VH-VL binders against o74045. Designs and how they scored, part 3

Target 1, 182 residues: o74045
Amino acid sequence: MLDPRTRPRVVNVVSTSDLVQRVSAKKMAAMPCCMYDEAVYGGRCGYIKTPGMQGRVTVFISGKMISVGARSVRASFGQLHEARLHLVRNGAAGDCKIRPVVRNIVATVDAGRNVPIDRISSRMPGAVYDPGSFPGMILKGLDSCSFLVFASGKMVIAGAKSPDELRRSSFDLLTRLNNAGA
Short names: E, the ipSAE of ESMFold2; O, the ipSAE of ESMFold2 at other seeds; V2, 0.75 times the mean of E and O plus 0.25 times the DockQ between their complexes.

## First folded at step 1 (VH-VL)

Design n12 (framework fv_nisevokitug; at its last look DockQ between E and O 0.02; V2 from the best seeds 0.00; counts 0 for: pae O 14.1 > 2, placed apart)
Fold by ESMFold2, look of step 2:
Structure n12 (fold): chain C 182 residues (1-182), chain A 120 residues (1-120), chain B 108 residues (1-108)
Amino acid sequence: as target 1 above (182 residues)
Amino acid sequence: QVQLVQSGAEVKKPGSSVKVSCKASGGTFSDYAISWVRQAPGQGLEWMGGIIPIFGIANYAQKFQGRVTITADESTSTAYMELSSLRSEDTAVYYCAREPDYGDYVFDYWGQGTLVTVSS
Amino acid sequence: SYELTQPPSVSVAPGQTARITCGANNIGSKSVHWYQQKAGQAPVLVVSYDSDRPSGIPERISGSNSGNTATLTISRVEAGDEADYYCQVWDSSSDHYVFGTGTKVTVL
């Protein structure tokens, strides 16, 4: 049987925040660790990646920001805070508070063995498995979570909004697979 | 193996400040957060705040906002907690504790504790 | 504010089972972690994520979490289990770590 307590490995966190002010394109174009190109999205955003970031932050002229590529919620929020500080230090934005929001956590679970998705998919309500079209089984999980389960035993959990939700969804997935005969 | 070693016991007068250190070893210091938790004699555990060293971002419990400062030094793998305007009710054992790399919001390793006594 | 309520004490005879509760509204939607603190020592994580045991924690210590109650269960209690036990969650609405009120387990 699969161990439902297997801890998912977070591979990407997407979070957002809003500076609630416009950001100077001219200042972003001159900042270190910032890539701004008028030809990209009509010049409506720049990309900040400092040496300490696992991923990067997209900063829109509107003041909206998107953090991607961090492997934890704390790192994702940290990227947004670092981007804010970088913008303020370089005069591209006025000082402000931000309230980061998690939009998506993507994690993997590896069963360490094959999972008979061709046999068990019919025993799982709502499962979508058509190997001629897509090699994995697709499931809906708790709340906003979705699961991909491959015959190799590799699995993807996407759509979680917190580490707690991710953990509960992982436990739910593995328990449901066991109950279906995995 | 992760280890957290704290500075020694302190005796302080009311109105003064104390700064406790927490040196980490056995991991990548910059990848996890360090929290500070205190325990008054005979009482429970109370979270004070924490820091993510790679970003220098600190969060504080509302009760301690304005009196506590938490910092980290990447080059020495050391976190610090400074509590100002000490009162007798601040007499407690102060612990540092690690949160794992994935933002799991759990404390998997704890320092040995630092007794701070505030006495007239 | 979000508060975790534990019984102040639990007394149990050696070889029997101790059950320590941690109560809060909808705690089952949160990950609950448990710490053991023996007299004069730092806390030690004994259960994480409701039911996971860190390396070195015996199988007779287990956890569960559903509805409004998380429970730490110590089966075949030994004298060495005498300690204070704390539950803990992260509360995203306040951005605070919250510890339970603590339970002193006494082995008779």
Scores: ipSAE 0.006, ipTM 0.567, lowest interface PAE 10.9, mean pLDDT 88
Fold by ESMFold2-Fast, scan of step 1:
Structure n12 (fold): chain C 182 residues (1-182), chain A 120 residues (1-120), chain B 108 residues (1-108)
Amino acid sequence: as target 1 above (182 residues)
Amino acid sequence: QVQLVQSGAEVKKPGSSVKVSCKASGGTFSDYAISWVRQAPGQGLEWMGGIIPIFGIANYAQKFQGRVTITADESTSTAYMELSSLRSEDTAVYYCAREPDYGDYVFDYWGQGTLVTVSS
Amino acid sequence: SYELTQPPSVSVAPGQTARITCGANNIGSKSVHWYQQKAGQAPVLVVSYDSDRPSGIPERISGSNSGNTATLTISRVEAGDEADYYCQVWDSSSDHYVFGTGTKVTVL
């Protein structure tokens, strides 16, 4: 049997926040650690990547921000906070508080052995497995998560809204695979 | 490893306030959330509130709303819990506890506890 | 408000198995964590996410969670297992950490 307690490794966290004010495109264009190109999306956003960020933050002139590429919720929220400070220090935005929200957590799980997806996919309700179009088995969780399971035993979990949900979804996935004869 | 070290026992009069500290070591202070949980003599555990230090944003249990204030000082890696308008029923051991990542909702390390006695 | 109900006490002989239940409506849809508290000491996390065992916690301690009941199981009980045990969940509807009523385990 697969160990349903196998710890998922977070590879990407997407979180968002809103400055609740417009951001100066002119100031963003002049800021260090910021890429702003008026030809991209009609000049609606810039990208901030300061030293120490695992990923980057997309800043819309509307004041909305998206953090991507961080490997924990703390790091993702930290990127939004750093972007806010950077915008304020450079005069692109006025001082404000932010309330970050997790939108998506993507993680990988390694079973440590092969998983016979060709045999068990027919025994798993809702499983989609068509090796001619995609080599992995696709499964949906009950709420927001989706799963990709490869014959190698490598798996991807996407759509979690918190580390807690990710942990539960990982346990659920491995338990379902065991029940199907993995 | 991470350690949470709390301030010493306090004896307070009814109507006063108390401020308990929780100093973190062994990790970046801003990397985790800190909650405060109390335990009256012979009773169970009761969550009071928590803080995410990097934002200075605190959340409080309804029962303590208006009486409790939770703050953090990143320069000293210290979280604080201040409880005002003390009553005899506030006599309890007060613990700080760490949530390892935002939204994990589990307490992996706890402070040693601070006994607060409210008496005249 | 969401409440976690535990038996007030469990008595067990050395070498036997102690089972501590934590009951609540649809608790199986939540992640349950368990803390051990010895007299005069701070709580210690002994089981996280229903069944995960933190480093340093013996294999004799395990957990499960389904339907309306989560269970902490202590096999081959030793005198050092005598303590109060608390279950805990996060209730997203109220934005609160909820602790169980606590169970005192006595090793006879």
Scores: ipSAE 0.179, ipTM 0.750, lowest interface PAE 4.7, mean pLDDT 89
Fold by ESMFold2 at other seeds, look of step 2:
Structure n12 (fold): chain C 182 residues (1-182), chain A 120 residues (1-120), chain B 108 residues (1-108)
Amino acid sequence: as target 1 above (182 residues)
Amino acid sequence: QVQLVQSGAEVKKPGSSVKVSCKASGGTFSDYAISWVRQAPGQGLEWMGGIIPIFGIANYAQKFQGRVTITADESTSTAYMELSSLRSEDTAVYYCAREPDYGDYVFDYWGQGTLVTVSS
Amino acid sequence: SYELTQPPSVSVAPGQTARITCGANNIGSKSVHWYQQKAGQAPVLVVSYDSDRPSGIPERISGSNSGNTATLTISRVEAGDEADYYCQVWDSSSDHYVFGTGTKVTVL
């Protein structure tokens, strides 16, 4: 029987924030650790990746920012704050405050054993399993979460907006699998 | 206001160990990287190593690898540096210094320093 | 490993300009930070990212960085500027912070 308390491992957090001001494309192009590419979004954004970032931050000329690739909410917000500081210190933006928001948390769960998704998918209402198209079983979870379950026992949870929602969704997933005969 | 407050001066014998503390206040401790920098009497600044508390990851200058251990306790907002197998040439002032967000590679605030004297 | 070379000392009369150099191969591609250390005190950040001044640092202290030389400039030198000055970079090839050899500024 699967342990519903198995802790999911966060692999990606997407968060956003807004500088509420225009960002200088010229100064972004001249900054260290910043790549400005006119071909991306018609020159409307640059990318900041300092050596300490797990992922990177996209900075739009409008002042909007997107953090990707961090493995925790704290690190994701840290990337946005670091990008703001870097922009301000290099004169690409004026001093400002930001209010980061989590948009998506993706995590994995490993059951440590095979899961018979070919048998149990018929016992789970709303489950989608078509191995010719995709090797995993697809489920809807609580709130905005969705689940991918592979025969190997590896699982993906996507769409969580907080660590608490992620934990609840993981517990829900594993409980539903147990009830279906996993 | 960010402050780094270090433990008091120490007198040690050769071959012993010393553990210096650095308590941080202001900002979020998990956003810091904390480095340790020493300065022998009349000499320049020498980076020893640092820690990223949120990940518990320490990095050491090659010269000190094997003798220095740097740790952090998020619950008390305190970093520690322990130097073992002390020699007389380890007599120095030991500073902790903050990197404001991990990845900035600059030290914006420094502790007051801790004099460690190694003599027989 | 990457080394930052500074002159050991610079002497300057009050009201004049002191220039402190920090030399290394291609240092202009790195962000250079500068610290002031008065006798018996901890270092204080006076310039970051080549030319930025933290709050409370007077405009007469400035920095530049190009080619193989970064320079800290103290205009209209005062007695209170007497200190040791260190440049610093981060070296990605070794994952080390590197400090310059230090420059003692003496106000005559």
Scores: ipSAE 0.005, ipTM 0.449, lowest interface PAE 14.1, mean pLDDT 86
ESMFold2 (binder alone), look of step 2: mean pLDDT 92; pTM 0.948

Design n2 (framework fv_nisevokitug)
Fold by ESMFold2-Fast, scan of step 1:
Structure n2 (fold): chain C 182 residues (1-182), chain A 120 residues (1-120), chain B 108 residues (1-108)
Amino acid sequence: as target 1 above (182 residues)
Amino acid sequence: QVQLVQSGAEVKKPGSSVKVSCKASGGTFSDYAISWVRQAPGQGLEWMGGIIPIFGTANYAQKFQGRVTITADESTSTAYMELSSLRSEDTAVYYCAREYDSSGYYFDYWGQGTLVTVSS
Amino acid sequence: SYELTQPPSVSVAPGQTARITCGANNIGSKSVHWYQQKAGQAPVLVVSYDSDRPSGIPERISGSNSGNTATLTISRVEAGDEADYYCQVWDSSSDHVVFGTGTKVTVL
């Protein structure tokens, strides 16, 4: 039986915020640590990656920002605040405050043993398993979450909107696998 | 209601280590980050570091890097702060505090504080 | 290293307005939070995100933040407002929480 208390490891956090003002494309094009090309995506966004960032921040000329590639909520929010400061200091945006929001947490869970997905997939309502096209079993979770389960016991949880949802979904996943005979 | 309850006062010798606990109730422990903040007698608040319990991710203030370790045990809803190589200057009240939205923005609930006295 | 500077003390008579400043370069671009600490007690959040009041905090306590100065304003001061007050930000460049130096408010 799988231990439902097995702890997920966060591998990516996506968060967003809004500067509530337009960002200067001209200034972004001249900024260090910023990639902006008017010919790319119709000139609608640039990408900021400072040396301290684990990932990067996409900045739209509308003022919306998306932080990707951070391995914690704090780091993801940190990227948004750093991008805001960088834009303001280079004159690409006016002085402003932001309120970051988590949009997606992706985590891995390791069952510590093989999971017989070829056998249990037929017992799990809504499970998709077609080894000819993808080696993992795909499963819908609670709320916005989805699960990928591999025969090795490696699993991925995607779509969590908060640490609490991730915790509940991890517990749900492991419980459902146990109920199906894993 | 959310409450943070800390372990009792400690008296330690220079060079030893101390481990203070913070037990959370009245809300799920794993939903929020927990920070540790100290206050020396008659002095201001000083942030030491924080942890997001569900992820096991801890971050430390530069001044305490290498001397402080922050951990969490979800099964008991308890966070811990261990400070090593104690000096008389480490005499302070140590607080745990819950970080709003697990982001480290602000602290909405605080523990009662734990007095750690370091004396020869 | 980002630092928040507060005046060490502020004296105010009952019914008057106390203003506690928190100074730092371009602090107006950051979200400032404020805590009240009475003798022998843990801090209590009184203002979050520059001007938001937590449930249970009276309307006479308010905050503002612009340029290089954030301000906590206590109107119609009462004896029970006597306490130490701390401002706080999260510094994204260091990923560190920073507290102000603290201000002792004395109600005369």
Scores: ipSAE 0.000, ipTM 0.491, lowest interface PAE 13.5, mean pLDDT 85

Design n3 (framework fv_nisevokitug)
Fold by ESMFold2-Fast, scan of step 1:
Structure n3 (fold): chain C 182 residues (1-182), chain A 118 residues (1-118), chain B 108 residues (1-108)
Amino acid sequence: as target 1 above (182 residues)
Amino acid sequence: QVQLVQSGAEVKKPGSSVKVSCKASGGTFSSYAISWVRQAPGQGLEWMGGIIPIFDTANYAQKFQGRVTITADESTSTAYMELSSLRSEDTAVYYCARGEDWLAFDIWGQGTLVTVSS
Amino acid sequence: SYELTQPPSVSVAPGQTARITCGANNIGSKSVHWYQQKAGQAPVLVVSDDSDRPSGIPERISGSNSGNTATLTISRVEAGDEADYYCQVWDSSSDHYVFGTGTKVTVL
């Protein structure tokens, strides 16, 4: 049996926040560590990546921000705070506070052994497994999560809206695999 | 489904303190800020403050600074609001609600009636 | 201090349209949320981010926001729409949530 308490490893966190004020496109275009392209979304956003960021922050001229590519909630929120400071220091936005919100957590789980997805997929309601199209088995969770399970025992959990949802979904996934004979 | 369940009604004397709890079910507690909003009888909604459990940081409305304390315990998925130096004007229904900055308060607790009388 | 002004009351007949305004300087630059509160109950979110309806909220309820006025519109009003309605914004300059003064909707 797989251990349903095996801890997921977070590989990507998408979080958002809002400066609740417009950001100067002209100043974003001139800022260091900022890429602004008039062709992207009609010139409505720029991208900030400072040396300390694991990923990057998309900044819309409306003031909305999206943090991607960070490997923890703390790092994802840190990217939003850093982007805010960078915009304020360069005069692209006025001083303000933000409160980041998690939108999506992607994590991996390693069973530590092969999982017989060829055999168990027929026992799992709702499972999609067509190795000619994609080598993994696709499953839906009870919450907003979806799962990819590979024969190697590597698994991906995507769509969690909180660390608690991720924990519940990981437990659910491993329990369902055990019930199907993994 | 996520729910916020608050502790029961309280009757307090002027000068005392009250601590109201708000327990989240459905496991989304750490991902959003929990705010406290009060409503005096027949009056409108008034924001008191909030906490971001994942960062363990709280902020407060100017009117309540110095006598309100908001805390959270992630192990029990519970947020707390403690109001000190109670006066009759603090008689109100106190709500906890989930929200973040520009995001709406999408989930509300049932409310806790706090009555302050001598 | 940023303030949201609502009319104290709105009276409407069944089947007609109720309009509840929320006024403030340049409110169109902010995201406005609307809550419905029935007697003895907690508020319920009915419109978020100016015009988005949460799951389960009927299409009869809609919102708009431009210039100095945000509006909650309830079409084909039913007796069950009788409630207090509050608008709300996040004021980044004060780092505070601001609620409107509230509007009592009475269905005649």
Scores: ipSAE 0.006, ipTM 0.457, lowest interface PAE 14.6, mean pLDDT 84

Design n5 (framework fv_nisevokitug)
Fold by ESMFold2-Fast, scan of step 1:
Structure n5 (fold): chain C 182 residues (1-182), chain A 121 residues (1-121), chain B 108 residues (1-108)
Amino acid sequence: as target 1 above (182 residues)
Amino acid sequence: QVQLVQSGAEVKKPGSSVKVSCKASGGTFSNYAISWVRQAPGQGLEWMGGIIPMFGTANYAQKFQGRVTITADESTSTAYMELSSLRSEDTAVYYCARESDYFDSGYMDVWGQGTLVTVSS
Amino acid sequence: SYELTQPPSVSVAPGQTARITCGANNIGSKSVHWYQQKAGQAPVLVVSYDSDRPSGIPERISGSNSGNTATLTISRVEAGDEADYYCQVWDSSTDHYVFGTGTKVTVL
């Protein structure tokens, strides 16, 4: 039986924040560590990646920001704060404060042993397993989460909106696998 | 309301290690970040690092990187800070502190009572 | 490295106003939090996000932040306000918290 208390490892956090002001496209086009092309995506956004960022921040001219590619909530929030500071420092935005919000957490779970997805997929309601197109079994969670389960015992949980949802979804996934005979 | 309760005072020899615990009482800390802050006698507050207990994700101040390890056991709502290769200048009160909500980070609203660690020969 | 500089001490008479500064380049672009620490006790949050006051904190305590200086203001000072005060920010460039050097407020 799989241990349903096996701890998920967070691998990507998407968080957002709002500068509550418009951002200067002209200044973004001229600032370092920022990629902005008016011909791309209707000129609606630029991408900021400073040397210290694990991922990057998408900055919309509306003032909305999206942080992607960070491996922790703190790093994701850090990217938003760094993007804000970089924009203000370069005159692309006026001085302001932000309050980041987590939108999506992606985590991995390692069962520590093989999971017989070829055998148990038919016993799991809603499971999709087509090894010709994707080597893992795809499952939907109770809330916004989705699961990928590989024969190696490695798993991915995507779509969690909070740490509590991630914890409940991980427990749900491992319990469902055990009930199906894993 | 939530309280953070820390382990008791310790006296250690130079070169040894110490592990201080911080337990949440009266509520959960599973979706909160826990920071560790120390204060040498008569000195100011110094951030050492922090952890998000549910994920086991920790980050450390550069000064302590390599000597400090911060861990958490979500099932017991307990966070730990282990400091190795102790020196006399590590004598300090060590605090754990909860960020009010790790989604609304930047401040610490609940603090433990502090643990005095004395390093002497 | 980003550092927050505070005056080591501030002396004030009862009923007067104490002002504690926290200085750093462009600190007005960051959110500043303030803690009060009395002898032998753990710190207590007294101001968050530059000027927000947590429940239970007297109206006499307020904060501001602009340019290169954040300020904690304690109006109509009482003996019970005697304590050490620390400012604090999150430094996103290094992914860590930074505390100020601390200010001892003495009520004469």
Scores: ipSAE 0.006, ipTM 0.468, lowest interface PAE 13.3, mean pLDDT 85

Design n6 (framework fv_nisevokitug)
Fold by ESMFold2-Fast, scan of step 1:
Structure n6 (fold): chain C 182 residues (1-182), chain A 118 residues (1-118), chain B 108 residues (1-108)
Amino acid sequence: as target 1 above (182 residues)
Amino acid sequence: QVQLVQSGAEVKKPGSSVKVSCKASGGTFSSYAISWVRQAPGQGLEWMGGIIPIFGTTNYAQKFQGRVTITADESTSTAYMELSSLRSEDTAVYYCATDYGGEYFDYWGQGTLVTVSS
Amino acid sequence: SYELTQPPSVSVAPGQTARITCGANNIGSESVHWYQQKAGQAPVLVVSYDSDRPSGIPERISGSNSGNTATLTISRVEAGDEADYYCQVWDSSSDHYVFGTGTKVTVL
């Protein structure tokens, strides 16, 4: 049987924050490590990616920011703080306080063996499995998480709002698979 | 995880200068801001200045402006703090510390004791 | 210049609650961070952004910040909590990091 305490590997954290002020498009267009194209997304955002960022930060002219591509909550929050510092240093925004919020954690779990999703999908309430449309089995958690389970034993957990929720959801997924005969 | 390792203790005469190093390992050096914070014996923490290597920018506390120079060598992942015109009141433990784009210092070096004595 | 004032010392019995204040005009509009420093050691971040707790820091340690006072609260105090504690803010008006005056916590 699958070990429900198998630790998920975080592959993407989406977090957001708000500068609570407008950001200068003209300053962003001139900033290093910032890509701003007025033809992209109606000129409403720029992208900040420093060489040390695992991912990038989307900065909207409204002051809202989205951090994507970081592989931990700390790294995702760090990207938002670095984007804030970069904007302030270059005069694109006035100095301000931000409070990052996790919006979505995506993680992978590897069972280390095949999972018979064609057999167990009929035994799992709420499972959606239509291999003609998508090769994985889709499951919903008790909260904001959703699960993709592939025959290869690779699994994706998406929608967690904290590392603790991710841990609980991973345990739930593996336990439900075991109960269905995986 | 970043680890910061500082150079060893120094004993200097008044009027001389001292240059302390801080080598970073783990993480990406250029993505961090590195600050220098000192602590005189029995006293509190005092920020001296910092550098953001990716932006090539330095900020110095007004008390140290003109006496402190902070530099970074990205090829060796090492930051430096040089303090000139040393006085006895500069006797302190000097720390390097880094943030990961935040307003706080999440990783600290072990500290370097600089003693200024005649 | 902007200054963060802390009480010089706090004495507390094991199992009780220690409260360390950090005062400044309108500090509630700033983000306050807290460090623990044990004798002969470098400081360790214990609270960031008023109330966020870094990985590995126990739930007994918490923070708050409003008006003119930020507070670090250590509940169910243990001998290992004896240390100096410092608050810290980024002062946007001067482009500087500012540390509090420090508080020595003694567990009796």
Scores: ipSAE 0.007, ipTM 0.462, lowest interface PAE 14.5, mean pLDDT 84

Design n7 (framework fv_nisevokitug)
Fold by ESMFold2-Fast, scan of step 1:
Order: sequence, then C-alpha cells, then structure tokens
Structure n7 (fold): chain C 182 residues (1-182), chain A 122 residues (1-122), chain B 108 residues (1-108)
Amino acid sequence: as target 1 above (182 residues)
Amino acid sequence: QVQLVQSGAEVKKPGSSVKVSCKASGGTFSSYAISWVRQAPGQGLEWMGGIIPYFGTANYAQKFQGRVTITADESTSTAYMELSSLRSEDTAVYYCARDEGYSYGLDYFDYWGQGTLVTVSS
Amino acid sequence: SYELTQPPSVSVAPGQTARITCGANNIGSKSVHWYQQKAGQAPVLVVSDDSDRPSGIPERISGSNSGNTATLTISRVEAGDEADYYCQVWDSSSDHVVFGTGTKVTVL
C-alpha cells in the first residue's frame, strides 16, 4: 500500500503579477541581469534573472510579469518582488505595489517502488494508458490538476493553484492508486 | 508568534569591530527581509541596511558602505550585522527588524528585536 | 537625498486629537508607515501602507497620505499614547529606507 501522506516535491511554480504601469524598454535594455532584445517577441518583453533567483521573471512592457522556475510559492513571489525592485531601482518603472497570484504548481511524487500501471489502469476511471504512444498513465485529478504515473513509481502532478490543492491532489492520487490495487 | 531575539550588550574600544546577531523564530526566515536600524542616545532611527536571506543579497545605506556587513545563515535562522572601525559616535542601540521582503510593495517592519546596546569608549 | 520632515514635538490634552505630519515632495506616491516608540522600548508598527492598522492597534490611531504630506492621527488621546512617533518610506531613487526626524508626543 502507498502512503497517501507522502510529501510531493515542488519542482516549478508559475505566478504572475501586474505593476499597473508601463515599463521602459529603453531602461530594460540597459539594466544588468536583464535581457531585452527588440527583435524578440516584437520588443514586448524582457527577462530578469538576478543571481539569487532559482528561475526568472518575464516582464512585459505593459507591466505584467510572469515568474517561472521557482521551487516554492514563496520563492516564486520573491522573484516577482525582486524583479519589481530591480526595475524600480534602475528607473524602468515607478514605485508600486504588486499582488502576486499563483497560476500553476508542478510537483513530483516518488512511491519508492514500482507501480503496476499496466495492471491497474483498466480499473481506474478516466485513466489513459497507451504504452505504444507514451510510457506513463495519464489521469485527471481534482479541480485543475492532472497526473502522470510511471511504472517506476515516479509521478508528476501539474496544474495545482495552491499548496493546499497540491496536498489534496497528491492524497487523492495515491488513494486512487491504492484502491486500484497498487 | 514571530520573535526576533538579539545578542547581548557589547562594550568596545575605538577602532575595533562588533558583530550583533538576530535569531528569528516562529516565521519562515528565508521569505522575509531583515534590516538593521540603529538609534544613538536621544536621537532618531537610522537605517543601516538589510538582507533578503533567500537571495543572499544585502543592501547598505551609503553612510555605512564599507564599514557594515550584513549576513544571514538560513540553517540557524540568524542574521548578523558587523560594524568595523568603531568610533564613539557609533554608541547606539542596534535593532534588527523584519518585513515581508517587499512582497506586495510593503516595505515596513512588522516585528522588531529587543535591541542591542553597543557602547564605544576607551 | 530624500528626507521626511516631522515636527519635533506635539502637545495634546487627554481626550483631544493629536496630528503628526510627515512632509516630503510627492510623498503621496509612496507607501508611508508609522512607528510608536516608548522610552526604553523597541519601535512598534502602528500604521502600515498609509492607513492599514496592524492587529492590536486601537482604532483611535489612523493614517492618511496625499500630495506632499502624510498624517498620523491619534483621536481621544490617552496618557499611554505619549511616545516618539516616526514615519518611514522606501525611497526608490536611493534604494534606501528613510525614517522621519521623529515627533515627541506629550500628553499633558
């Protein structure tokens, strides 16, 4: 029996925020830790990666920002804040408040043993398993989550909008696998 | 729930250095900025600098640039402020203070340490 | 450098209203925070982000911020309100936290 309380490992958090003002492309082009090229995406955005960031922040000239590659919600929100400070310090934007929103959490779960997906997939409603096309079993979870389960026991949970949703979805996945005979 | 506990009072000679510690408990240390603020006897509050432990980046007030070093140890949830080349004018209470690391555009200090008196005299 | 100017002192009778100003060019475009400091104690945040009141702070204390002046208002003043008060902003041009000069509130 799989332990449904096994903790998922967050591998990527995508969050967004809005500076509610336009950002100076000219200033972004001159900033350290910022890549801005007028030829890339028609000059609509720059990319900020400071030394402390796990991932990076995409900054649109409209003021919208997207944080990717962070391994926790706090780190993802921290990247948005760091990008805001970096833009303001370099005169690319005026001082402002931001209110980050989580858009997607991706996590992995390791069962620590093989999972017999070939045997149990037929017992799981909604499961898609076609090893000729893709080696993992695909399941739809609660709310916005989706699951990939591999015979090795490694699993991916994508689409969670909060850490609580991630925990509930992980519990749901492992419980459903146990009920199917994993 | 959050508490910041600072090291005890220090008496130092001119020209020496002092290192004050600030141990955080109750909250997530890495997600918050820790600043150092001093207050000379009978004077106002003076910001010295701050650090965001998660990023490892410190920022210093120009007046202290070159004399102050702010560091953080995430494993012990402790921030440090070291001030070198001490003068009698550095006699002050030194505070550590926490904010949300500028998340949501709020650059304010919601929790303060108890303060550490540093006396510089011969 | 950006400077926040406060009156050095304000005297007020119990039950009346004390107003402490914090002046700077275009301070209304910044978020202003206020701290109360009693003798021998660490500062305590009493107003954040212009007008938000932290948990445990009485409703008699309020803040406002517009144009070139931010104001901390203490209504129905009590003896326990006697303290030094400091305004504070983050100045983006210098990348520094800036404290006001401080105001000593005396309740007579």
Scores: ipSAE 0.006, ipTM 0.460, lowest interface PAE 14.5, mean pLDDT 84

